# VH-VL binders against q54fm4: the designs that were tried, part 1

Scores and structures below are computed, not measured.

Target 1, 189 residues: q54fm4
Amino acid sequence: MSTAPSPTITSPTQTSPVVINKSLICQDSTVSNGVQIAIGTVLHPRSSIIISEGAGPIIIGENNIIEELVQIVNKSPEPMIIGSNNLFEVGSYIECKSIGNGNVFEPKCKILKNTIIKDQCSIGAGCIVSEDKICENNTIIAQTQNSQIQTTSTLPYDHHSSIHMTHLELLHKSIPLFHTIKKTPILEK
Below, numbering starts at 1 at the first letter of every chain, in headers, positions and changes, except where a header shows other numbers; Kabat numbers aren't used for antibody chains.
F, E and O are the ipSAE of ESMFold2-Fast, ESMFold2 and OpenDDE, as the mean of both directions, binder to target and target to binder. V2 is 0.75 times the mean of E and O plus 0.25 times the DockQ between their complexes.
[cut] marks letters that were taken out.

## First folded at step 1 (VH-VL)

Design d5 (framework fv_durvalumab)
Fold by ESMFold2-Fast, scan of step 1:
Structure d5 (fold): chain C 189 residues (1-189), chain A 123 residues (1-123), chain B 108 residues (1-108)
Amino acid sequence: as target 1 above (189 residues)
Amino acid sequence: EVQLVESGGGLVQPGGSLRLSCAASGFTFSSYWMSWVRQAPGKGLEWVANIKQDGSEKYYVDSVKGRFTISRDNAKNSLYLQMNSLRAEDTAVYYCARHRGIYYGSGSYFDYWGQGTLVTVSS
Amino acid sequence: EIVLTQSPGTLSLSPGERATLSCRASQSVSSSYLAWYQQKPGQAPRLLIYGASSRATGIPDRFSGSGSGTDFTLTISRLEPEDFAVYYCQQYGSLPYTFGQGTKVEIK
């Protein structure tokens, strides 16, 4: 078996790019049997993806960044479906029904049960998205001095996605240097 | 236990129509993407179409676009394939298959398959 | 569309021998999106391996998968009589999903 590209190596004209060809799941993360994680998704140390007893599976898409102390928990008998290119920042708590693509969950935010977050939403640090809420595309939730406010973003997603991909590539290069990675992706029980 | 049972296959003339059914049991049908996969006699496997859990997204192989329609009835735990303008090249055993893992814009591998139903398109 | 080419077309082996089956892709396929199936005459395909290397539930440990990029391998470490069948690889990283043409493992 060959792991190198074939047939012939091309003359190098610049530095080799970072190749994202698998998920990176840190050894000290906690992932339940039955969780499905697509290629490129990074699980930082001390993050948790938990299927409660009797609950349905958790299905996570491509190129997500799940930071330290993030908890994603399915307590529902229905599957929890999370899309691609989402950023879950330190200490966020996720107990949604579904999450789409390109969302940012800032530190210590809480997404409560049966919530639907669609695409390109930004949930501010420490904010709480209440049970059964639906966040349409481009929703911004932010904490003000005395209250939590909701607005709609007009910023183009292409700009944000470029930043996300750069961050993801950096993590794929740096995390294996400092952390032990699980040998095989966890795809089911 | 998980079961998928296909029906509706048979002999039809070119240009004819057939509707295939797949009865699912032993799992929460409404929680899974489903596919039809076919196999011509003595040949390999060919994916034909898939459908999202709620029926909102459907994808087809180019050779059947505009002729075949995939649909589902979650209340009846049933998957369907309406086949119109049938051609000799559509002759195959048609399998109902359950997706495992659901990702944005795509299904996944197939963990359970039905027994298949034979469709023969011949004069 | 991604074309998967399996080799050899036929493997003639005896029980107890090792079988090594190859699947090569026309384009790079993430290892997370490659599966292997077994099919016996008159039966539906049976999932063996998904994600290039993960064994499906109930599949004996003599079956193993490996590979990445464009080159994938299914290995059966010690053939049992029930292992003589046709084997298909499948990619599910892009639409349309495609299968290899199959490798037949037959008794010598």
Scores: ipSAE 0.000, ipTM 0.459, lowest interface PAE 14.6, mean pLDDT 82

Design r4 (framework fv_daratumumab)
Fold by ESMFold2-Fast, scan of step 1:
Structure r4 (fold): chain C 189 residues (1-189), chain A 123 residues (1-123), chain B 107 residues (1-107)
Amino acid sequence: as target 1 above (189 residues)
Amino acid sequence: EVQLLESGGGLVQPGGSLRLSCAVSGFTFSSYAMSWVRQAPGKGLEWVSAISGSGGSTYYADSVKGRFTISRDNSKNTLYLQMNSLRAEDTAVYFCAKSKYSSGWYPRYFDYWGQGTLVTVSS
Amino acid sequence: EIVLTQSPATLSLSPGERATLSCRASQSVSSYLAWYQQKPGQAPRLLIYDASNRATGIPARFSGSGSGTDFTLTISSLEPEDFAVYYCQQRYNWPLTFGQGTKVEIK
């Protein structure tokens, strides 16, 4: 009838692998009540996840990186669902319907209302994804000198995923050293 | 004490309509998301629909989208499920279920359930 | 949608024995999994939420463990009232889904 004690949590070090067993939400971020954030996701200082009055919830999966000045806003009565392993870089604006897995949103890009971004897409810096657009897997949107173009990625997912995980591990080690972390989980009681 | 009581079940022909009600007491109704979960005879549980505490957001399983409408009247502490275009495969006990968490945006886990009301769709 | 697969379908045991029930998810659900007990003619009852937390009023003989895709419900010593069907449920993604159930019956 004996039970094992609670697991031992080891502090991350530079020379040892970090343990990712929780979300990492910085104190200076703004997160609405009702936002669900899964394990491993990192929310940098001055980022915002906002549910507008009367809007549906925002459900965010595992191991996402949400950088400074990123705004994720649901203004729709429908839920906004974001998958796992996505990177939202500084100042990007997200008002999508849904986002899948392994996507990269480069600095200051804008994803407008009712868009669907599937998996392994890359949205270039300052690019705008128009309302109601659907980006299939491996879509690349990039800015040229004269216009915004759309192509298909040839990079394998394993390569992209490896880089993302390394970045995430570094953040779980470094962010708590320099920023105050929220004590109350964004997840409801 | 928390109580949920379903009503409105019965026998209906294919293509017919039926409205289920769930009267609740013992908690602040408007603070909690509510769901309908059904169970076909001899089968497992299937989540059907959910509504936020304010009623501003609704969610549906693909099997019922366009046919069922969830609603609530917070002044009467009552949850509803309007079922249209009923099919034989909609035959089930329908349970009213309360979300465990008080944010009210959407259900997560169900800490209290009603006893269920049987809906039989048969000719 | 996330599919939850429970095993075994039926578990035949005697009172006093240990019961171990499995739930596997088609993709990671982190720790966002619950367990319910349902007796014939009754509504389900929440036993465990967020993989390992016992719900209010649930006896200590019930425990949950696991994360990611593999979860276990353990009943350390079966009481007569524990013979029932058990369901797992995930809340990680829409739609909310349940496993198909494991029936714990008297041998």
Scores: ipSAE 0.000, ipTM 0.457, lowest interface PAE 14.5, mean pLDDT 84

Design r5 (framework fv_daratumumab; at its last look DockQ between E and O 0.11; V2 from the best seeds 0.00; counts 0 for: pae O 9.5 > 2, placed apart)
Fold by ESMFold2-Fast, scan of step 1:
Structure r5 (fold): chain C 189 residues (1-189), chain A 122 residues (1-122), chain B 107 residues (1-107)
Amino acid sequence: as target 1 above (189 residues)
Amino acid sequence: EVQLLESGGGLVQPGGSLRLSCAVSGFTFSSYAMSWVRQAPGKGLEWVSAISGSGGSTYYADSVKGRFTISRDNSKNTLYLQMNSLRAEDTAVYFCAKDYEGWYSLYGMDVWGQGTLVTVSS
Amino acid sequence: EIVLTQSPATLSLSPGERATLSCRASQSVSSYLAWYQQKPGQAPRLLIYDASNRATGIPARFSGSGSGTDFTLTISSLEPEDFAVYYCQQYSDWPLTFGQGTKVEIK
């Protein structure tokens, strides 16, 4: 019963025309010492990533989009871990314990202390995720006139991922044309 | 003080394999991207491979893609380069190097190991 | 890939003289260009990053300039320890690439 495919596993046949090999941190953003931001992540002007006095580090993964007026704040002595491919839209406030991959945080939403947001979640505009809450994969939170509701997404991640990568590629092309980018490593200051 | 120390080089026959290691100390290893750069005897520098601080992204020169694998163990502060299907043209001193920038960008390489010699010959 | 061409291949000078080394890119690398010094039997040493920023501990006699496709490394007054091979390197796009090197040797 020897099955022995000898050829090397085939890589994806379609190549990306754009290579993302650095993060883009706008000069007008505020980033604390002790914050780690991986390759491809984009910080728009007037975004803030803040470690409070006595708090642990903030570790942010690859290819995240952090828009204007977004605040990511760690007030806990424990590290705050954020994964990859997340979109934080204008004015969202993030004070989580951890965030996974491929999440969308719509404008002015608030993610409160010690929350865990896993993967492929969508947090609606102006919604509040209360302290200590855990959002499982594919959770949708949306605001109605009278209340906040929660449901589960039926859309596949591949659809959302494609949109995110297109958005990220556009930002890597356009932001350096209109904004000054930080040149000095934050971690060495 | 920041230090990088390569090991695992030696004499190998064509078609053989070697695994290089780079032990690091003096900085938060997981915060920095790492690269392998090689230099053939009497020749210039050639970039081989790079890995992000988390290990989530890896990059390779076309000459080694499919044959070499870069990896890291952040709990052991060690960078690796697994080299398979070695060719005479892979003969070089292999340096590991730390990215000058932290997690958010790949820039110049500010700290280098002493290098380890790999000789591919019959 | 982005090709970096360094010139001259060899520069023969005396201590106290000014050295000017050129690096030309086949396409724009913006300011994402580093310079390294390498002495025989030693690992490379970072001199300049982001085209013009001097790395920590590097003497003021070393300076970098340029943007886009044309870059220059200048050593204002050569010291005996500056006779070495110098490489430029771009980190604007993958794969990362180095120039072929310029050897600065004693006349």
Scores: ipSAE 0.006, ipTM 0.484, lowest interface PAE 12.9, mean pLDDT 83
Fold by ESMFold2, look of step 5:
Structure r5 (fold): chain C 189 residues (1-189), chain A 122 residues (1-122), chain B 107 residues (1-107)
Amino acid sequence: as target 1 above (189 residues)
Amino acid sequence: EVQLLESGGGLVQPGGSLRLSCAVSGFTFSSYAMSWVRQAPGKGLEWVSAISGSGGSTYYADSVKGRFTISRDNSKNTLYLQMNSLRAEDTAVYFCAKDYEGWYSLYGMDVWGQGTLVTVSS
Amino acid sequence: EIVLTQSPATLSLSPGERATLSCRASQSVSSYLAWYQQKPGQAPRLLIYDASNRATGIPARFSGSGSGTDFTLTISSLEPEDFAVYYCQQYSDWPLTFGQGTKVEIK
């Protein structure tokens, strides 16, 4: 039960059918050797996941959405660990130590080095999570005209999860119609 | 070891219903798309339906749309095909099949079950 | 839907001979084509995926080629166990479709 409807898709070019049990990595994305990406995660065009010289691996969980111009960069010799069901919106910059599950990183926010973002956090557009900060579960950081504020979310996790999965399924069906997908292994477990 | 075992086939009257099951083991079931493929006696292969690893996407051949429903229970490692409004032309051996693991797309079906016979009598 | 037409319907050959099986699509399927072998009373066995890549455990005598609409499965030197029915299958567009099969039999 709970199977989303399958829309009929009219393709302008021929593409292989895509099912939501694989990573979807657009050809125009940049992914360093040493990055591991679990099933269901989508990388939009012009996104990048970079391991700096001498830095540790980046391990990314399931069902994340990484939008255009997002940069995820590990410059630390320690592993960077990103969980599952996170949304990284256009142009966000991520240099965390770890990110948990179900978080939203709004456009052009910056997550600086050695930060720990736990679960169900929302980082507002243009907001900066300073170096070494820890965001506990359900943290909302938002930008006002002259400052950032921090509050606690009351939004139920289940609503985020269902909307996120629907979004992912639409992306897995639609992106291959308009973008070239990497089909050769470029990532190792 | 990877195993797929279909069950639930049998004799059914036209207009009847039947539910097929495919028990899987030896791989991480939720990571793979699954298909049902059928073969009428003495005939070739016909793809019937497919479902994504999460179960979030389903696909059907036109000949079965609206009558058949594919589903999966990842906690029980079981794939299902609910067949309603059965017709004589649905008589076939039904195979379940696992998608060949690729990084980004379907690559064909690398592991198949033994098949279960569905007979729809007039 | 995309129709796959296999030819010939039947190949009658002897062990040691080269078999060439054709699959033609009604519209381009790019390289998204698989080949299967099926013996009587058995499930199909994946031989080739993505037009030219051998599946795990498939002997080197099997090779696939082609793209777009014209595809070929070649068995360089037939072994006794290769006498079977062969199907092509496209996964370029929904619904997935199979060719009608080519039977390779002993002459």
Scores: ipSAE 0.006, ipTM 0.516, lowest interface PAE 9.3, mean pLDDT 84
Fold by OpenDDE, look of step 2:
Structure r5 (fold): chain C 189 residues (1-189), chain A 122 residues (1-122), chain B 107 residues (1-107)
Amino acid sequence: as target 1 above (189 residues)
Amino acid sequence: EVQLLESGGGLVQPGGSLRLSCAVSGFTFSSYAMSWVRQAPGKGLEWVSAISGSGGSTYYADSVKGRFTISRDNSKNTLYLQMNSLRAEDTAVYFCAKDYEGWYSLYGMDVWGQGTLVTVSS
Amino acid sequence: EIVLTQSPATLSLSPGERATLSCRASQSVSSYLAWYQQKPGQAPRLLIYDASNRATGIPARFSGSGSGTDFTLTISSLEPEDFAVYYCQQYSDWPLTFGQGTKVEIK
């Protein structure tokens, strides 16, 4: 009875952790002059970050994910400040004064002018944050069958952060495989 | 013109501490990652530490991890390197260097200071 | 860490000659490689970034090539001011690492 050799379970090749050491901007994205984007931030194809004529700069923090068809627009003479670790999902429209850290903007949501989104907020798909609104930390806006509702999250921030970083790592690994990355603008010295 | 000027180097005893500064001008400081790179006498270049434009991310070589702290004050256009528990092997010229790109990234270093000498000796 | 090995250690050439410097990585660094020139008593100067892009103000006689693990810096025709030490550096993975350098000297 020839004992068939037990198949050597080849240990899954530990994929070397992806090192995030730059912003990742796809060539098919639109970025106005005067926009600042921090390390780790990802701009998917057909995303746009636009400074209107006469408007102030847009400053985007670290490790943001800006998905396809996202529009970030500053029309105000004041700077638009976006923090770190935010997720802007497909088709979201952002015209805010400021956004903090760790927020999620679900598909096709709209953040209208002069709004302030603080930290760890979630804006549901298709939801609209009205002009001049301030969303306090941990605000959840969601669409029900009949209305848009607002509540406060009780979830620990740590869980969201780990998932977001995993997402970023994946994007930094995968996007360059399928998309051309935009050349870094040489700031005129 | 982009300028980087290191200061704070000197002679220290083993186990001592020193704080290096790098004053910058000629560019938007907060828009660029910065690095410290050192060079021991007659030796090659060794990366020491890096910090993102916002200061939110810091990186260290294993040789200095836990002993050195990189920081920046964007309002003062100044990069810092706090060096604690200094060792003889830390003796080197320390350069501050600016990232090449206008985005917050860690690519090539396009502008370097002239360096400041740190000597750790008993 | 990613180890960068430069070769040769020393390159002795005359003005007008072609210089070819090699940098090998212990693992793939994609195109995240820079080249620096350092003259005695001076700070390093960036020559090439992203393996093949010349930095601002760098003469056309300098060129970089390669990807993955093998990279080359070429000086098409050496000028007197080109005699210096050259370093490669990777920024594909932490920690950032430099090669040990190649000295280009006058023959």
Scores: ipSAE 0.122, ipTM 0.708, lowest interface PAE 3.5, mean pLDDT 90
ESMFold2, look of step 2: ipSAE 0.005; ipTM 0.474
ESMFold2 (binder alone), look of step 2: mean pLDDT 91; pTM 0.937
ESMFold2 (binder alone), look of step 5: mean pLDDT 92; pTM 0.937
OpenDDE, look of step 5: ipSAE 0.014; ipTM 0.605

## First folded at step 4 (VH-VL; framework fv_daratumumab)

Design s1
Fold by ESMFold2-Fast, scan of step 4:
Structure s1 (fold): chain C 189 residues (1-189), chain A 122 residues (1-122), chain B 107 residues (1-107)
Amino acid sequence: as target 1 above (189 residues)
Amino acid sequence: EVQLLESGGGLVQPGGSLRLSCAVSGFTFSSYAMSWVRQAPGKGLEWVSAISGSGGSTYYADSVKGRFTISRDNSKNTLYLQMNSLRAEDTAVYFCAKDYEVWYSLYGMDVWGQGTLVTVSS
Amino acid sequence: EIVLTQSPATLSLSPGERATLSCRASQSVSSYLAWYQQKPGQAPRLLIYDASNRATGIPARFSGSGSGTDFTLTISSLEPEDFAVYYCQQYSDWPLTFGQGTKVEIK
């Protein structure tokens, strides 16, 4: 992290933690039939999860944050599997084979077909992960003027997980105040 | 037409075991979550267990955890409930029920079997 | 676990009258609430899901309303076949729970 993110804003009287026992899907998001979304995952307004004609299902795990204008598209006859605790930031395009846990996809990055992103990876803003690429755990991809640099993350997962859960709890509290929520329970967690 | 048919109920002694089956027809079985719900004589409904369409996720009421096992055989269109270490308070009519929504669980249960009676007594 | 409390336990009415049944949750279930009808010796029948959506084939006289912790099932004009026990059920959290039931009986 560049500088420690601001902690969750709480009042002295708010001693009870936010209970995350369902997904929070904004009504102006687009979700295809055949998409499975596990408990805790948040879909912001104008996000899209699309199964193309003849394509396999998209299975999304727990506690993911899918921000505005994110597109997750399966064009393959094989299932697309996404794990848990991933953050997809504004405008990201995801057409992977699979994504593991605890990854961060920064604004407007593109993950192209048949790509495998494992765990704890950070894909930089505007970066493009080419078709068929495999990103091992703790991979950082950052864009320079004419190239992408690939390094290994030194940030501990425990710290990253804590920040993600704090962000998720804030979204479960704040989004219903400003947006209409879909009322569709999740098939599998 | 959509049908659920339970079988396997009967009289068992405390501590005994029993296996219930629910044969289904008229829908794509593997696409829907299934539940077992019981009702003791003269009492209300109590949810017992649920299983996802693939069988990958199972859920249990606290009163039956560690004693009951829900399973399904999608190739045979059959749901099962294996009941071990039975107690007098497990005496009830057991219903199998289909979730309303494909791929999303727990809307409500729109199709129910007729129920099978399990009596636990000595 | 989320406890659902139904009231009244028994509602004695005549055909043609309006029935109003209450279901109160111990904590918010948002709109993840269903209503069922059960007649003696029969399996339950789904009436309403997601608090207010009528299930397929259910007559227009049945309606559901409410959100959060307070829910109502209304039968606008009772028909003879409507005298039965009614249960609410939440699916907001595991374990799934049912209310204790309201018996609608002929006066």
Scores: ipSAE 0.005, ipTM 0.470, lowest interface PAE 14.8, mean pLDDT 82

Design s10
Fold by ESMFold2-Fast, scan of step 4:
Structure s10 (fold): chain C 189 residues (1-189), chain A 122 residues (1-122), chain B 107 residues (1-107)
Amino acid sequence: as target 1 above (189 residues)
Amino acid sequence: EVQLLESGGGLVQPGGSLRLSCAVSGFTFSSYAMSWVRQAPGKGLEWVSAISGSGGSTYYADSVKGRFTISRDNSKNTLYLQMNSLRAEDTAVYFCAKDYEGWYSLYAFDIWGQGTLVTVSS
Amino acid sequence: EIVLTQSPATLSLSPGERATLSCRASQSVSSYLAWYQQKPGQAPRLLIYDASNRATGIPARFSGSGSGTDFTLTISSLEPEDFAVYYCQQYSDWPLTFGQGTKVEIK
């Protein structure tokens, strides 16, 4: 005889919980040996994180979204440091010195060598951040008909964080349904 | 060529403290996460604690949380486990173990030390 | 925590026979599963990582398979030195956990 509890009933409308306790790295992505990626970061198919021969490491923080055809490349002997909660949209090219937190890199933008992007910056689609440039917190770079313009955002950090986390949770739920996932490293913090 | 050498085990009374060390050679110590795994006499393996290559992240089993502290000195190629408020149930052989994946951590272990016996009794 | 259940507890076989050892997880660990061999008085030895990859120096007679919750370690033809205790370990989530072990002994 058994007094074991009855199994719980699972409703057809109940969805599995989304758990962000590791990174999601799609099988069709390229990551060099020596790259560190923290918990929650998502690499879409055909994204690349590359350390050139003789270059220093690339260290990427938590909860970043790195979309298809994004290239992050370190060609410098110095380490490249990327913070947390950044969104790199399709086809952007990143060859910075460092990037902080909560930044958005819109499709096909280019961040050239030795640049420093701090926090809460938005780099517009197709825009180019020239070599050695420093973008202070809340910098917006956008393309007009004939030129790029630079202004400052007044949106609070909590607003940006909320939108990003909702997007990240959706990706952690949806990507494994349609793509094969590589093993996920646990990065030092 | 790769070697992990443990020391610091011994007899200690309940409530006492003990510090274990693991000296490493033959690889770039700072590039690899490390763990402590214990085995009570006649029992199976139990993971105790883990530390990332830089020492920036530490993890603990619930049974030792708040009592044990894992640390490392990358300049001395040495891993430590500080054990406080020891209990009879902490009696075990303690192994240090190296993560098989370098640079970032997966926490499966390709190289293990010889083990050091910790006995907690009155 | 994720509980790993190994079966059987003891497997009694003769040299030359095939050994099949099971490890079942209480929830999915994907392919983050390793197998270890331990002989009395010795440290564990890594055999298999990522469910199916043989560690450096491990003989071809050892193979691992499975994903999700059900995993198998197979020794195709037992050699005398293979009689030992075998443990599975998951590294999918914290805390890290080991199975209780399967003892492979001489019949």
Scores: ipSAE 0.000, ipTM 0.485, lowest interface PAE 14.2, mean pLDDT 84

Design s11
Fold by ESMFold2-Fast, scan of step 4:
Structure s11 (fold): chain C 189 residues (1-189), chain A 122 residues (1-122), chain B 107 residues (1-107)
Amino acid sequence: as target 1 above (189 residues)
Amino acid sequence: EVQLLESGGGLVQPGGSLRLSCAVSGFTFSSYAMSWVRQAPGKGLEWVSAISGSGGSTYYADSVKGRFTISRDNSKNTLYLQMNSLRAEDTAVYFCAKDLEGWYSLYGMDVWGQGTLVTVSS
Amino acid sequence: EIVLTQSPATLSLSPGERATLSCRASQSVSSYLAWYQQKPGQAPRLLIYDASNRATGIPARFSGSGSGTDFTLTISSLEPEDFAVYYCQQYSDWPLTFGQGTKVEIK
């Protein structure tokens, strides 16, 4: 099966201050002015992408999945750069410096300030990545009963990208059927 | 102002390989999905392959899957098609084309190159 | 794969006449259908996308309609430059597919 286009995907000309490039942005999500989101990225209901007062922009790449209650917040004057094909699962909190491509952030994990997550990392449910940490490619962080452990993934990227693409396709089909997509009204005053 | 220019076509023996290039200008290359579409002499259009703006997603027609590889270099504003194990049936003019809307919501292809001829013959 | 069938194969008409071209899909493509014009020795030119939206720079005499499996391209009054081959294309599912084309020629 391929990714079927959705007729309810809002065009950039239908939205005003937020730079949106053919993403699915649910109406009850919160996105600050100055956030740039590339093609294919999906924002679920009650997700938030917030630029704090005086902070730099947030630039998000293609085909990211940002689930309910996810918070992505830039509190730094420096830009926050997020790559492509990342999955942010329910309730995760992201206050990084940068994130690369193909990463998975499991439910309720927290990525603290100045953190760099490169490519193909998996951050386990409820795990906390401390301030200033650098996660190299293929890093796995998981919670055990007595501690948080770090290992390296042996799964090939093609496996990860195939699963992500299937998930993204399902969301582009299902979200417009059950949720209202953002359309910014023209304001005369 | 927006332009696509194909190159790399030519005569090749069956079983041989060719690499096609498409140089683009006048738009933000990384923001748009790209396709290769071919047309055999006197025949209609046949879609061959597509690639997302980032290069993270690729799609192929069944007739070329496993033999052709689409790729892009966004720093050089260039799209590629690596063609291996070429057959007489691959003889066609190959066009590169820019997606109007993007890979996940491909509406149509609004800008096309002039095409490059690939002839597979012994 | 989704097969698109265009009819008629050839339309023989005079300048000033109305042209009606059909495209039928083997399964529903919703509104994810485009129309292209191709002249000999040239690349295709996008006319209509999303079944009924005119592409930038396309004259008002071109219009598209339909949804699901039945689609129509209409040229309200043929100009000399409109005699060409026309293709429909679906982007509802992979692989992307084109119809076989309709040639609009001078009577």
Scores: ipSAE 0.000, ipTM 0.461, lowest interface PAE 15.0, mean pLDDT 83

